VH-VL binders against Rho GTPase-activating protein 6 (ARHGAP6). Designs and how they scored, part 5

Target 1, 202 residues: Rho GTPase-activating protein 6 (ARHGAP6), of Homo sapiens (Human) (o43182r401to602)
Amino acid sequence: LSLNPIYRQVPRLVDSCCQHLEKHGLQTVGIFRVGSSKKRVRQLREEFDRGIDVSLEEEHSVHDVAALLKEFLRDMPDPLLTRELYTAFINTLLLEPEEQLGTLQLLIYLLPPCNCDTLHRLLQFLSIVARHADDNISKDGQEVTGNKMTSLNLATIFGPNLLHKQKSSDKEFSVQSSARAEESTAIIAVVQKMIENYEALF

## First folded at step 1 (VH-VL)

Design t10 (framework fv_daratumumab)
Fold by ESMFold2-Fast, scan of step 1:
Structure t10 (fold): chain C 202 residues (1-202), chain A 123 residues (1-123), chain B 107 residues (1-107)
Amino acid sequence: as target 1 above (202 residues)
Amino acid sequence: EVQLLESGGGLVQPGGSLRLSCAVSGFTFSDYAMSWVRQAPGKGLEWVSAISGSGDSTYYADSVKGRFTISRDNSKNTLYLQMNSLRAEDTAVYFCAKDYEDYGSGYEWFDYWGQGTLVTVSS
Amino acid sequence: EIVLTQSPATLSLSPGERATLSCRASQSVSSYLAWYQQKPGQAPRLLIYDASNRATGIPARFSGSGSGTDFTLTISSLEPEDFAVYYCQQRSDWPLTFGQGTKVEIK
C-alpha cells in the first residue's frame, strides 16, 4: 500500500506554546505583557530551532512561553499575514461592515497554506485568552481571576508582529510619520476583528 | 525565602564617605539586576542606582552621578554602594531592592526589598 | 524626567469603605506603572505592576487600572492592614521615578 497524503503544517513552537498557555496561562493576569526570563526564552528558542523534541510542562513559566510565541512571530522573515497582502488587509476597513469579514476570509485563503493554518491556530488561541479576560465566580462559589487581556489588548500586542510594511527610507519615513500612526491603528483594528470573528474566517 | 539585609549606614559629616552593603539569599543573585532606593525622613521614595546581574552595566540618578558607585560581588551574594562627597540632602534610609525579572535591564519594578539602613549626613 | 503626581495626599476612611487613589504622569508611560504599599518603619511592598497586574500574594481587593498618563489604584473594601502609604512608580523612561505618595488613614 502506497499513500501520498497532503498535510497541513503549523510550526511545532507555535502549537506547543498555544497548548501550554491554554492549559496553564488562561488565569495569568497580564499574559503577554509581563516580562519574561530572557535567558530561559533564548534557551527554549534554541532547542526548538535545533529540532529537539521539546515538551513544555507546567513548570515552564507562562511568561516565558508567552514571550517565546510573541518573539517567534515578530522574527519571521515575512510577517504571518505577509507584506504582499498588507495594503489589502488594511483596506478592508474601507468596506461596509457587512462586507469586511467576507473579504478578510478571502485574503486569508490567499495566504500560503502554512501561514493560513498557523493564523487559524493563533486566532483560536487568542480568542480563548480574550474569553477569560474578566473575573468570574466558579460553580462552587470560588472567585476566579481573569487574565485582563481583551481582544483589543491582544490585537495591540500581536497586530504589529503579524502585519507590517517593509522599512522605508529615512526621508520618506519622516515625511509620512502621520500616515504611519494611522496605519498602526488600522493594523490593530484588523487583527482585533480577526480575533473576535475567527470562526467566521475559517 | 528571599532575604535582603543592608548594613553600613551611620552618621557622617558633610564631605565624608560611607560604604553600604546588601547581603542577599534565597535566589540566584547573578541572574538579577539590583537597585538602591532611598527615602529621606518623612519623604517619598527616590531611585538612586542600578546594576545589571553580571555587573557590567551601572546606572545612576543625576543627583548622585560622580559621587556614588554601585558594585556587586556575585561570589559573595553582596551588593555595594560606595558613597563619596556626602551632602546633607543625602540623609535617608537606603533600601536594597531586587528586580522583578531575571536578566532584566535594571529599569523594572521591585518585588523584594531589604529593611533599609539609615545614613545621616550632619555636622 | 517623568514626574508622577499622586492625589489625594491623604485619604481618611473607615474599614469596609472603598479607596480610590490616583497617579498622573507628566508624559505617557504606556502601561509601565507599578503600585507599592509602605507601612511605618517597613520597606515598600509591590502590589500592582504593568498598571493592572496583581503581584503574587496580593489580595483580590487591590486592583489597578489606566494607561498613558492617568492611573488608578482601587481597594474595594478596606481591611485594617490596608491603612498605609501608597506609591506609584514608572519604568517607561530613565530615570525611574516615584510619586510623592498617598496616605490612607483611619477616620
Scores: ipSAE 0.000, ipTM 0.425, lowest interface PAE 15.1, mean pLDDT 82

Design t11 (framework fv_daratumumab)
Fold by ESMFold2-Fast, scan of step 1:
Structure t11 (fold): chain C 202 residues (1-202), chain A 122 residues (1-122), chain B 107 residues (1-107)
Amino acid sequence: as target 1 above (202 residues)
Amino acid sequence: EVQLLESGGGLVQPGGSLRLSCAVSGFTFSDYAMSWVRQAPGKGLEWVSAISGSGDSTYYADSVKGRFTISRDNSKNTLYLQMNSLRAEDTAVYFCAKDLEYDYWGEYFDYWGQGTLVTVSS
Amino acid sequence: EIVLTQSPATLSLSPGERATLSCRASQSVSSYLAWYQQKPGQAPRLLIYDASNRATGIPARFSGSGSGTDFTLTISSLEPEDFAVYYCQQRSDWPLTFGQGTKVEIK
């Protein structure tokens, strides 16, 4: 996580990507799902890593910016929600429904300040994306195309990248696939609940 | 425009071998996992094998495990399927299919080739 | 291996009618389910992925719903080009599996 430890700011890459996607990506069908240019994403990542003041303009592909954000979160050495709290987050699903939200709030409070602030920024963004999932009609009577990304869809994409156990070998995949499916379901459920209730969690 | 073009299909005797190729264009090949999916005459779709974008990870259906080998040459934008010890039940149209997800294991197929027919018969 | 069972095997409908196709999984696949359309002599075309997301270029009349073991593909008003075979596919576990297909034919 490349943050200023004293001032607890979110990584510039995360905030920049979220701002760009909020401005240009909310009606993009297939956001976070369809292909991007690996070369362009790599170039953008290098510019952020070099501390260049990167301005993500409208001409930057929504799919490239989405891939950049997803790749950054995936490649964090310790997941955003941390390995240390993995079991605690998963175990909230074992609590009575009325206790789950309060316990999630407590676990978020236990995150390092930088992780907490970054998670808050990310969940605000994902909540906005989810609110634009369905097709609707504007005040002017115009049909507005939804992005088709519900909180469940976003939790499916981001969940495993925000909360996971240690790396597993691809060679062991078939042996552990049933455990993977069960664990993925739990992780997705936790992250979906966080997206849907982010206002109550902070 | 994304294009996938299979080749190498044909008539082969039981116990024989055949190598299928899929030439791709219109996207950065190394960024996407690829699969082979087959369809026997008049039947449904059956997933056969998958390979990661780097080529480091491969997966196989039990029906072909030990007989088929999936591989790729990212410098030539070409996917391969080496088929050994062919049986009559391997007779099918073989499709090359591109994974939906960029540099991630999505395991859904947004683009397909036209298919190449493999007939295993005496 | 996860088995996907599609029903009905055949739907005989007229243009303009609503089509509802079912796919049931032998165990939970969460939302990891896709739908494909295949016309005779052609490769399959991706319609829906992750249960409810419409693929790029797919008309609004196609919609998917469901989670866990029960999934539905709905075509709100059949067009002539929609008469085809439809397959569901799961990616929850290896091996990847497809349903046996539902044929939507003109009445």
Scores: ipSAE 0.000, ipTM 0.474, lowest interface PAE 12.9, mean pLDDT 83

Design t12 (framework fv_daratumumab)
Fold by ESMFold2-Fast, scan of step 1:
Structure t12 (fold): chain C 202 residues (1-202), chain A 123 residues (1-123), chain B 107 residues (1-107)
Amino acid sequence: as target 1 above (202 residues)
Amino acid sequence: EVQLLESGGGLVQPGGSLRLSCAVSGFTFSSYAMSWVRQAPGKGLEWVSAISYSGGSTYYADSVKGRFTISRDNSKNTLYLQMNSLRAEDTAVYFCAKEGWDEYSGYDYFDYWGQGTLVTVSS
Amino acid sequence: EIVLTQSPATLSLSPGERATLSCRASQSVSSYLAWYQQKPGQAPRLLIYDASNRATGIPARFSGSGSGTDFTLTISSLEPEDFAVYYCQQYSNWPYTFGQGTKVEIK
């Protein structure tokens, strides 16, 4: 429902991108990995920023919309999971598996309301994408190609954009950076667990 | 093969107007953003203006804002630069440049350039 | 706007020598930096994009490195046709900006 209070608090760009990709992108192989037009993405971002009534229809490239969502999250002044809670989120990996989900739920509760609602919308969307990763058979007995984007693949792409130790404004930030292997591995593991266990966290 | 050919350059008086054209071939024009880049005699490169693949978004360097207008006609595979209120400091070779983006790379460097057309603003 | 500063302004070398050209940005451009070669009377030619990727048809002697604010173009062994002016360009932020150029000339 378009007037859901949770989704009303989410940035319009985030909800619009998630809706478009849920309708048109779930069978797109390599969604979030395949190249996009940087200029088309900038044009779409400018239209949202200017308050233009942007209707993301079938004509809009899945890859451009995916890149728009990814770049929006990357460019947030404070990461969605916040710099303040960075150490707490990473340290959940040191807990026994039975304790990890309960602690993640508590940390999510400590996020600002808008961050919590945005994370809720995003994780719901990413869990749906991950559920369509594998090839399936349709009702008519025809094979439907999966998108090949597992929870691990999505965590690899989104993890550094959602949780990082340094301010993006102070330091260079790269979605695909592997420069700090230990740090990136921990971030990816946390975000992967959130995607896989979305239902238990909200 | 990819070709970009500029035309419309010449000598013009200060305060005058001039329109540059860039005819392109060898790629799907409507799929790529385009830019104009200029170079004053003996000087370096200066980005002037850019236009999105559809023509819906335009960008300008501060030095030309309000005086220059970039446009395109996708049906004619042609890029334009309308230059008004020309000044001596606008004297330069004007290059048409294609964005390097394709579905594979997604980046907006300039992969192909025209030969340039000289604009001289002098009394 | 982001200012790109190239150094040195002129580099005098002999064929066979290694050329190292610097480009520094006034603020981070991540990896969104390209290098171009320009010969007198000709249009610029793309050499390197995304800081380190060679454009199609560019010889292996050309390599780019760096990220953030400090970038380097290296020509491992200069050929006669490599004596030209080289420009860096950032495409991280509007407006796009170029460095002032480094002229590589015969000693």
Scores: ipSAE 0.005, ipTM 0.449, lowest interface PAE 13.7, mean pLDDT 82

Design t13 (framework fv_daratumumab)
Fold by ESMFold2-Fast, scan of step 1:
Structure t13 (fold): chain C 202 residues (1-202), chain A 124 residues (1-124), chain B 107 residues (1-107)
Amino acid sequence: as target 1 above (202 residues)
Amino acid sequence: EVQLLESGGGLVQPGGSLRLSCAVSGFTFSDYAMSWVRQAPGKGLEWVSAISGSGDSTYYADSVKGRFTISRDNSKNTLYLQMNSLRAEDTAVYFCAKDQYDILTGYEDAFDIWGQGTLVTVSS
Amino acid sequence: EIVLTQSPATLSLSPGERATLSCRASQSVSSYLAWYQQKPGQAPRLLIYDASNRATGIPARFSGSGSGTDFTLTISSLEPEDFAVYYCQQRSDWPLTFGQGTKVEIK
């Protein structure tokens, strides 16, 4: 997958998915939770990986595009927030509330430039999704269903994909399950705070 | 703690209708996709229908399309399966099943929690 | 639809023996395959997801392997409680499908 070094240094796949979902997915209930076609997602991922000029059109399923974005972030060799800064990000929760955002901003600036720009783009998108979570009454009096994806829901889905330690082997999973639950809670809390305070972090 | 409890099964004549319910507890219902899976007496498992956490997306096996409708009421923590135009071959134990959301990967991989099942018998 | 074929239909084994169960898909399902155990009169129980990941609480004697179209569930040393029917299920595409089942019975 290519980056655009002139404008954002954001992977083309990430920006393309965010643009598509912002245009077509903001009112989609269950976005990021509903099942996608694994075959279609794999095909799209391969097209992006080969440098094909992929245009995500209205005909592309919101759920397939959402899954593509999530899987791309999950499969990064080093998580977007990096393993190196994992402990530092989690430890922001131990600081006084008034110090947490300033420290998060500093940690974000320590990220490689591409990671920083990609995180900025992603958090902007997730904050927009979260703003459309609640049901609204349209100007013509119709009930408009929100997408139901609060910042907590999005942090639960994206958190473990953005910030994690090395994967444990399957055979050791049961021994580590309680530690993993505690770790997930902290990760989710950090990412939720970043989504909710996106404008203050950049 | 985490529990799925099916109800609404029974004996019905061919061409009749039944509505199955699955009451859930112990997890945030709206966060998970749900499915109905059936098993005819002495036979294997057959997936019937699935619904997204929000209820906006539904999927059906070809054998039930146009006859069955899956729905959910997230305010009541209840999953439904409306079965119309029932046939003898619909006779089965119907299981409610919860999709696994793998918190580490953020992906639905399997049915991690199942109900006890409710028997539907279609005969004259 | 993706058809899953399980073999053998029946395995007659004694406690302590190794069981090897096969599941073959009519087309590639990548790693999107799960295994379930079902005992008479009970609901299925998840054993393995994503081809090789053991579900929470499942004993280490259960292991899954394979990718694409050829998958295997192995029980390294059968315990009395392992005599049951085992089903594979693909999650690669809609509709979701199960194999016909392999019965592991005591003999």
Scores: ipSAE 0.006, ipTM 0.507, lowest interface PAE 9.5, mean pLDDT 82

Design t14 (framework fv_necitumumab)
Fold by ESMFold2-Fast, scan of step 1:
Parts: C-alpha cells; sequence; structure tokens
Structure t14 (fold): chain C 202 residues (1-202), chain A 123 residues (1-123), chain B 107 residues (1-107)
C-alpha cells in the first residue's frame, strides 16, 4: 500500500519524527540541543531518502530523531517558510499586536500546500513540546520533570532553520556563527509567536 | 569580539550565599543562539559544570549541587548571574563564565571563557 | 551522569616529542567530545570539538580522534607552549561532564 500523491502533503520523515518525539521525547531535557550520533542520523536520513519504509521505534534515540528532524528542515533547498516570504514574515513584527496573527495566517495561506501542511504538523508538535517544558505533578503526587524547552527555546532552535535569507556557504566558523546569532532575533520572534498561537493560525 | 568578565566577592563566609555576575561585551546575550554557563574549578582540581541559562531565563543545573544554585539573566545589562546558597569550604574555587553554542559549528562546546574569579569560602 | 576518565594523569615529555592523551566515557558520547587546554593562571581554551575538528586558530599539530567511548588527543610535535593541562568534555548528555585532566610536563 501507498499514499495517494494528491494527499501526501507532509514529508514522511517529518511526520515520523514528530510522532516518535511526541511518544518518547516530551520529558527529555536538552531535546534538539545535543546528544545525537552523527552516524546514526546520517543512516536514518539515507533510509528515508531512499524511500525505505522506516519505522522509528523506542530503541531509536530521542536525540537522533530530534537531530534528524532539525537537519531535514535546515537542508531544505528552500526554507519551509520560503525565501520569497522572508521579508513579509519578519515585517509582521512591525504591525500592531492585534494585526500580527491575521497577517501570519495570510502568509501561511500563501505558502505552497506542502509547506503549509508541513508547517502545520511541525507547529502542532512544537506546541506540544512547549506545553511539557515545566515540571508537573503526576496523579500519585510524583513530580514529572519537564523538558525545559519553552516556545522561545524552540523558536531559537528552529527559527533560523525555517526562515533564512540565504543558503549556507563555507564561511569562517566564528564569523558565520556570530552573524547568524545576531540576524536571527527577528526570525526567532516570528517563529515563537507561531508556536504560541498555533491554534489561532490554523 | 565577544568577551566575558566575572565579578563578585573574593571572600564568602560559610553558610552565606555566593553571588557572581558575568558581563558579556562585544555581542548580545539576547541573540538566542547561545547558552551561557558557569563552570568552577577548585584549587588544584578539575572542571565542574554548574549550569546554563538561556536569555529567556530557562535554566538547567548540575544535580550534584543539590538545588543550591540559581542563575538569572539581565538582558538590559547584558549580564547573567549565579547564586550558590549555603556555601562551605568545598565551594572554594575559581568560577568561570562561558559561552556555548546552540546554533553554528561549535554546538555544545565552550568557545569563549571569562578569565575566572577566585572565590574563597572562609571565616 | 556520564563519567569521563583521562589517562595518564601526567605525561613527562621533551619538546619535539609526540604526545597522546586518552579520554574514556562511561557510556557512548558518539562524537560529542571537546578538548581544552589550560595554562597556569588562565581559563581553558577550546582546542577540538566534535571529537576531531580543530577550533579556529588552533595549530595543525593538535588532532583529535575517536568515537563512542574512546578518544585521543594527539600533539604531533610538542612546542614549549604546549606544556599545560588538557581536559576532555562530553556534550552528548546532561549534565555536561569533564575529565580529570592530563598534565603535560617538560621532562
Amino acid sequence: as target 1 above (202 residues)
Amino acid sequence: QVQLQESGPGLVKPSQTLSLTCTVSGGSISSGDYYWSWIRQPPGKGLEWIGYIYYSGSTDYNPSLKSRVTMSVDTSKNQFSLKVNSVTAADTAVYYCARDWEYGDYEGAFDIWGQGTLVTVSS
Amino acid sequence: EIVMTQSPATLSLSPGERATLSCRASQSVSSYLAWYQQKPGQAPRLLIYDASNRATGIPARFSGSGSGTDFTLTISSLEPEDFAVYYCQQYDNWPLTFGGGTKAEIK
């Protein structure tokens, strides 16, 4: 069995990673930050790229799956939010707060269908992760440790990977990193707003 | 270029609270691409990671310090701070602040360190 | 927590000799390992990240290798300024942990 092409809007890798992380990763402190095996991530990426029917199981490292998702989004030929809409997205921050969400909805609607559906799936997942950032109390009175990943922390990680104005190039390491950090403030703010208001945007 | 500088008391009495501040210059603490950490080194011993803070105020601490540690950030002053409660002679160390990367090539490593400040816990 | 063990504690070598420093993790840290150099009275300096990549400005005589649990820092030909304490650090899992250090001493 295969999916009908017209209804295959979200890349298999994205949905598979989100499902795995929702099941196994919501209490993982430092998720998306560190802890992946570059070799295992590369192997998983190659399997998805070859169209192999990959099933992400409990034995797959949360950190490997998180890194796989992050790298996939980073390596898209055109960012998920697109270069064409880059200026429009960051300019929403210049609008009055009551206008920002409506304008973001419009910009999301203007995305290609695959990008729109992928963003919807991703923001749903990130909103769930952010909801589990804080410590909570279980039914028997035990404290359940949160993942510590707020919407701001997730926007910091995903923002530059979802919205950027140029392709990566071989630049001096420290110069590239510093320029990225300073430039990303507006991008992070836009993505944070999208995570926090996911239900209003769709 | 980005530089980090520690400041605080050189001498703290047992049972008191140790307070240190790190001032970041040459770059913004509120960029979001960095975690900001405290690392200590007792005289003649190795390095111990204390904790990190994001500019959002999100923290994670080394469990070995048993919740005696609190970090805070002041983005308007481009500073982040460390408090260690109920200090003992075991807390005598050189305290370093350091930057580690969330994005970019150095992800997870400490590329910039302050010069360190010696804190002695003594009556 | 992941325990990092460095060996030997002290290396006594002459300038021009090759130095090999070992770092072992109590469980796999993949390639998420950094090496630092610390000279007396100074802060640590990042030498190697991701097990084998040299940080900006670090001389070619420094090289890192290994993956999983066993890692090596090699200095192909010791210069006088290389006599220092070297620390490994894993960043695969929280809390971040450092090795106990290896002191490279002249003679």
Scores: ipSAE 0.005, ipTM 0.492, lowest interface PAE 11.4, mean pLDDT 82

Design t15 (framework fv_lacutamab)
Fold by ESMFold2-Fast, scan of step 1:
Structure t15 (fold): chain C 202 residues (1-202), chain A 124 residues (1-124), chain B 107 residues (1-107)
Amino acid sequence: as target 1 above (202 residues)
Amino acid sequence: QIQLVQSGSELKKPGASVKVSCKASGYTFTSYAMQWVRQAPGQGLEWIGWINTNTGNPKYAEDFKGRFVFSLDTSVSTAYLQISSLKAEDTAVYFCARDLWEDYGDSYYGMDVWGQGTTVTVSS
Amino acid sequence: DIQMTQSPSFLSASVGDRVTITCKASQDISSYVAWYQQKPGQPPKLLIYWASTRESGVPDRFSGSGSGTDYTLTISSLQAEDVAVYYCQQYYSTPLTFGGGTKVEIK
């Protein structure tokens, strides 16, 4: 992460994307899954990468902004949850349920301060998205469509992008694919628990 | 228009091999995983597996490991299913289908676009 | 493997009837379920995904509901063109698994 080490801030791109999606994307069915414009996403990423102030306005596509956030997290040199803590995070699933949240809180505390702050911002956002998953009826009787993105759905999308091992050799890719799928299942479970319990973790 | 076009029907002898093609058009091939499903005569749908179209990494259901092999030619947006050492029990319609969600070829979220199917008949 | 138990296997109804097809997963699949329609000689067509989201172009007489392990496809007013086999499918984990199918015919 290229963050200010003194101020312990969230990357501008992450906060900007989260703000935009909180304002305009909470009722978007298929958010993070529906196709984006690769051209527009590349343009937005290049603008942020050039260090210019980018203002994400209402006219910016929800799907483009969602893709931008996902790609940023995917492309981080060290995953947000770090390679160093990979085994520790997945091993929390082996603990008694009563111990899991306390251990996750400790592991989050061990993250670099900027990673911790960024994770906090991201989990707040994902928690809000998950709270808008279900269909609702407004006070005037109109149906309000939910976004269908439960905490499990979001953990499935973001989990592998937040925590992963270094790329392995492709010689035995079928065996490696099975191992990666098993790892993804564990990561998804960990991230789902973090989304559902983010207030207890910070 | 988004389409998956499969190769024509095949009649094979037991022990032969067959290679079914599935050509994609109207979308970015490597952005969606490709899944394979078969349907034996008069039977329901059976998932064979999927292939990550960006990395080429496949995942097979247990019953299809060994003789069934997925491959890709991304330069022509085409996925392939090869079945070796054909048995009478392999007689079925084989479908390719695009994964429901755009996820850099990694997802296995159900199927929104289907090929028309390729009938493979194995008989002596 | 997650088993999808679909019922009934067959039903015969009149045009205009409400038709209900159920699907029970062997474990919680968190709404990772899709419904497909397959007409004779055609590939399956996606009707519903995420348990209740209707695919674009699918008539509003088709609806999905359910959560956890129990899911339902409803056709509110059956039409002649709805004669088909309907399948549920879980995509919560690999291998992806389908229900056994429900053949819908007009009386």
Scores: ipSAE 0.005, ipTM 0.481, lowest interface PAE 11.9, mean pLDDT 83

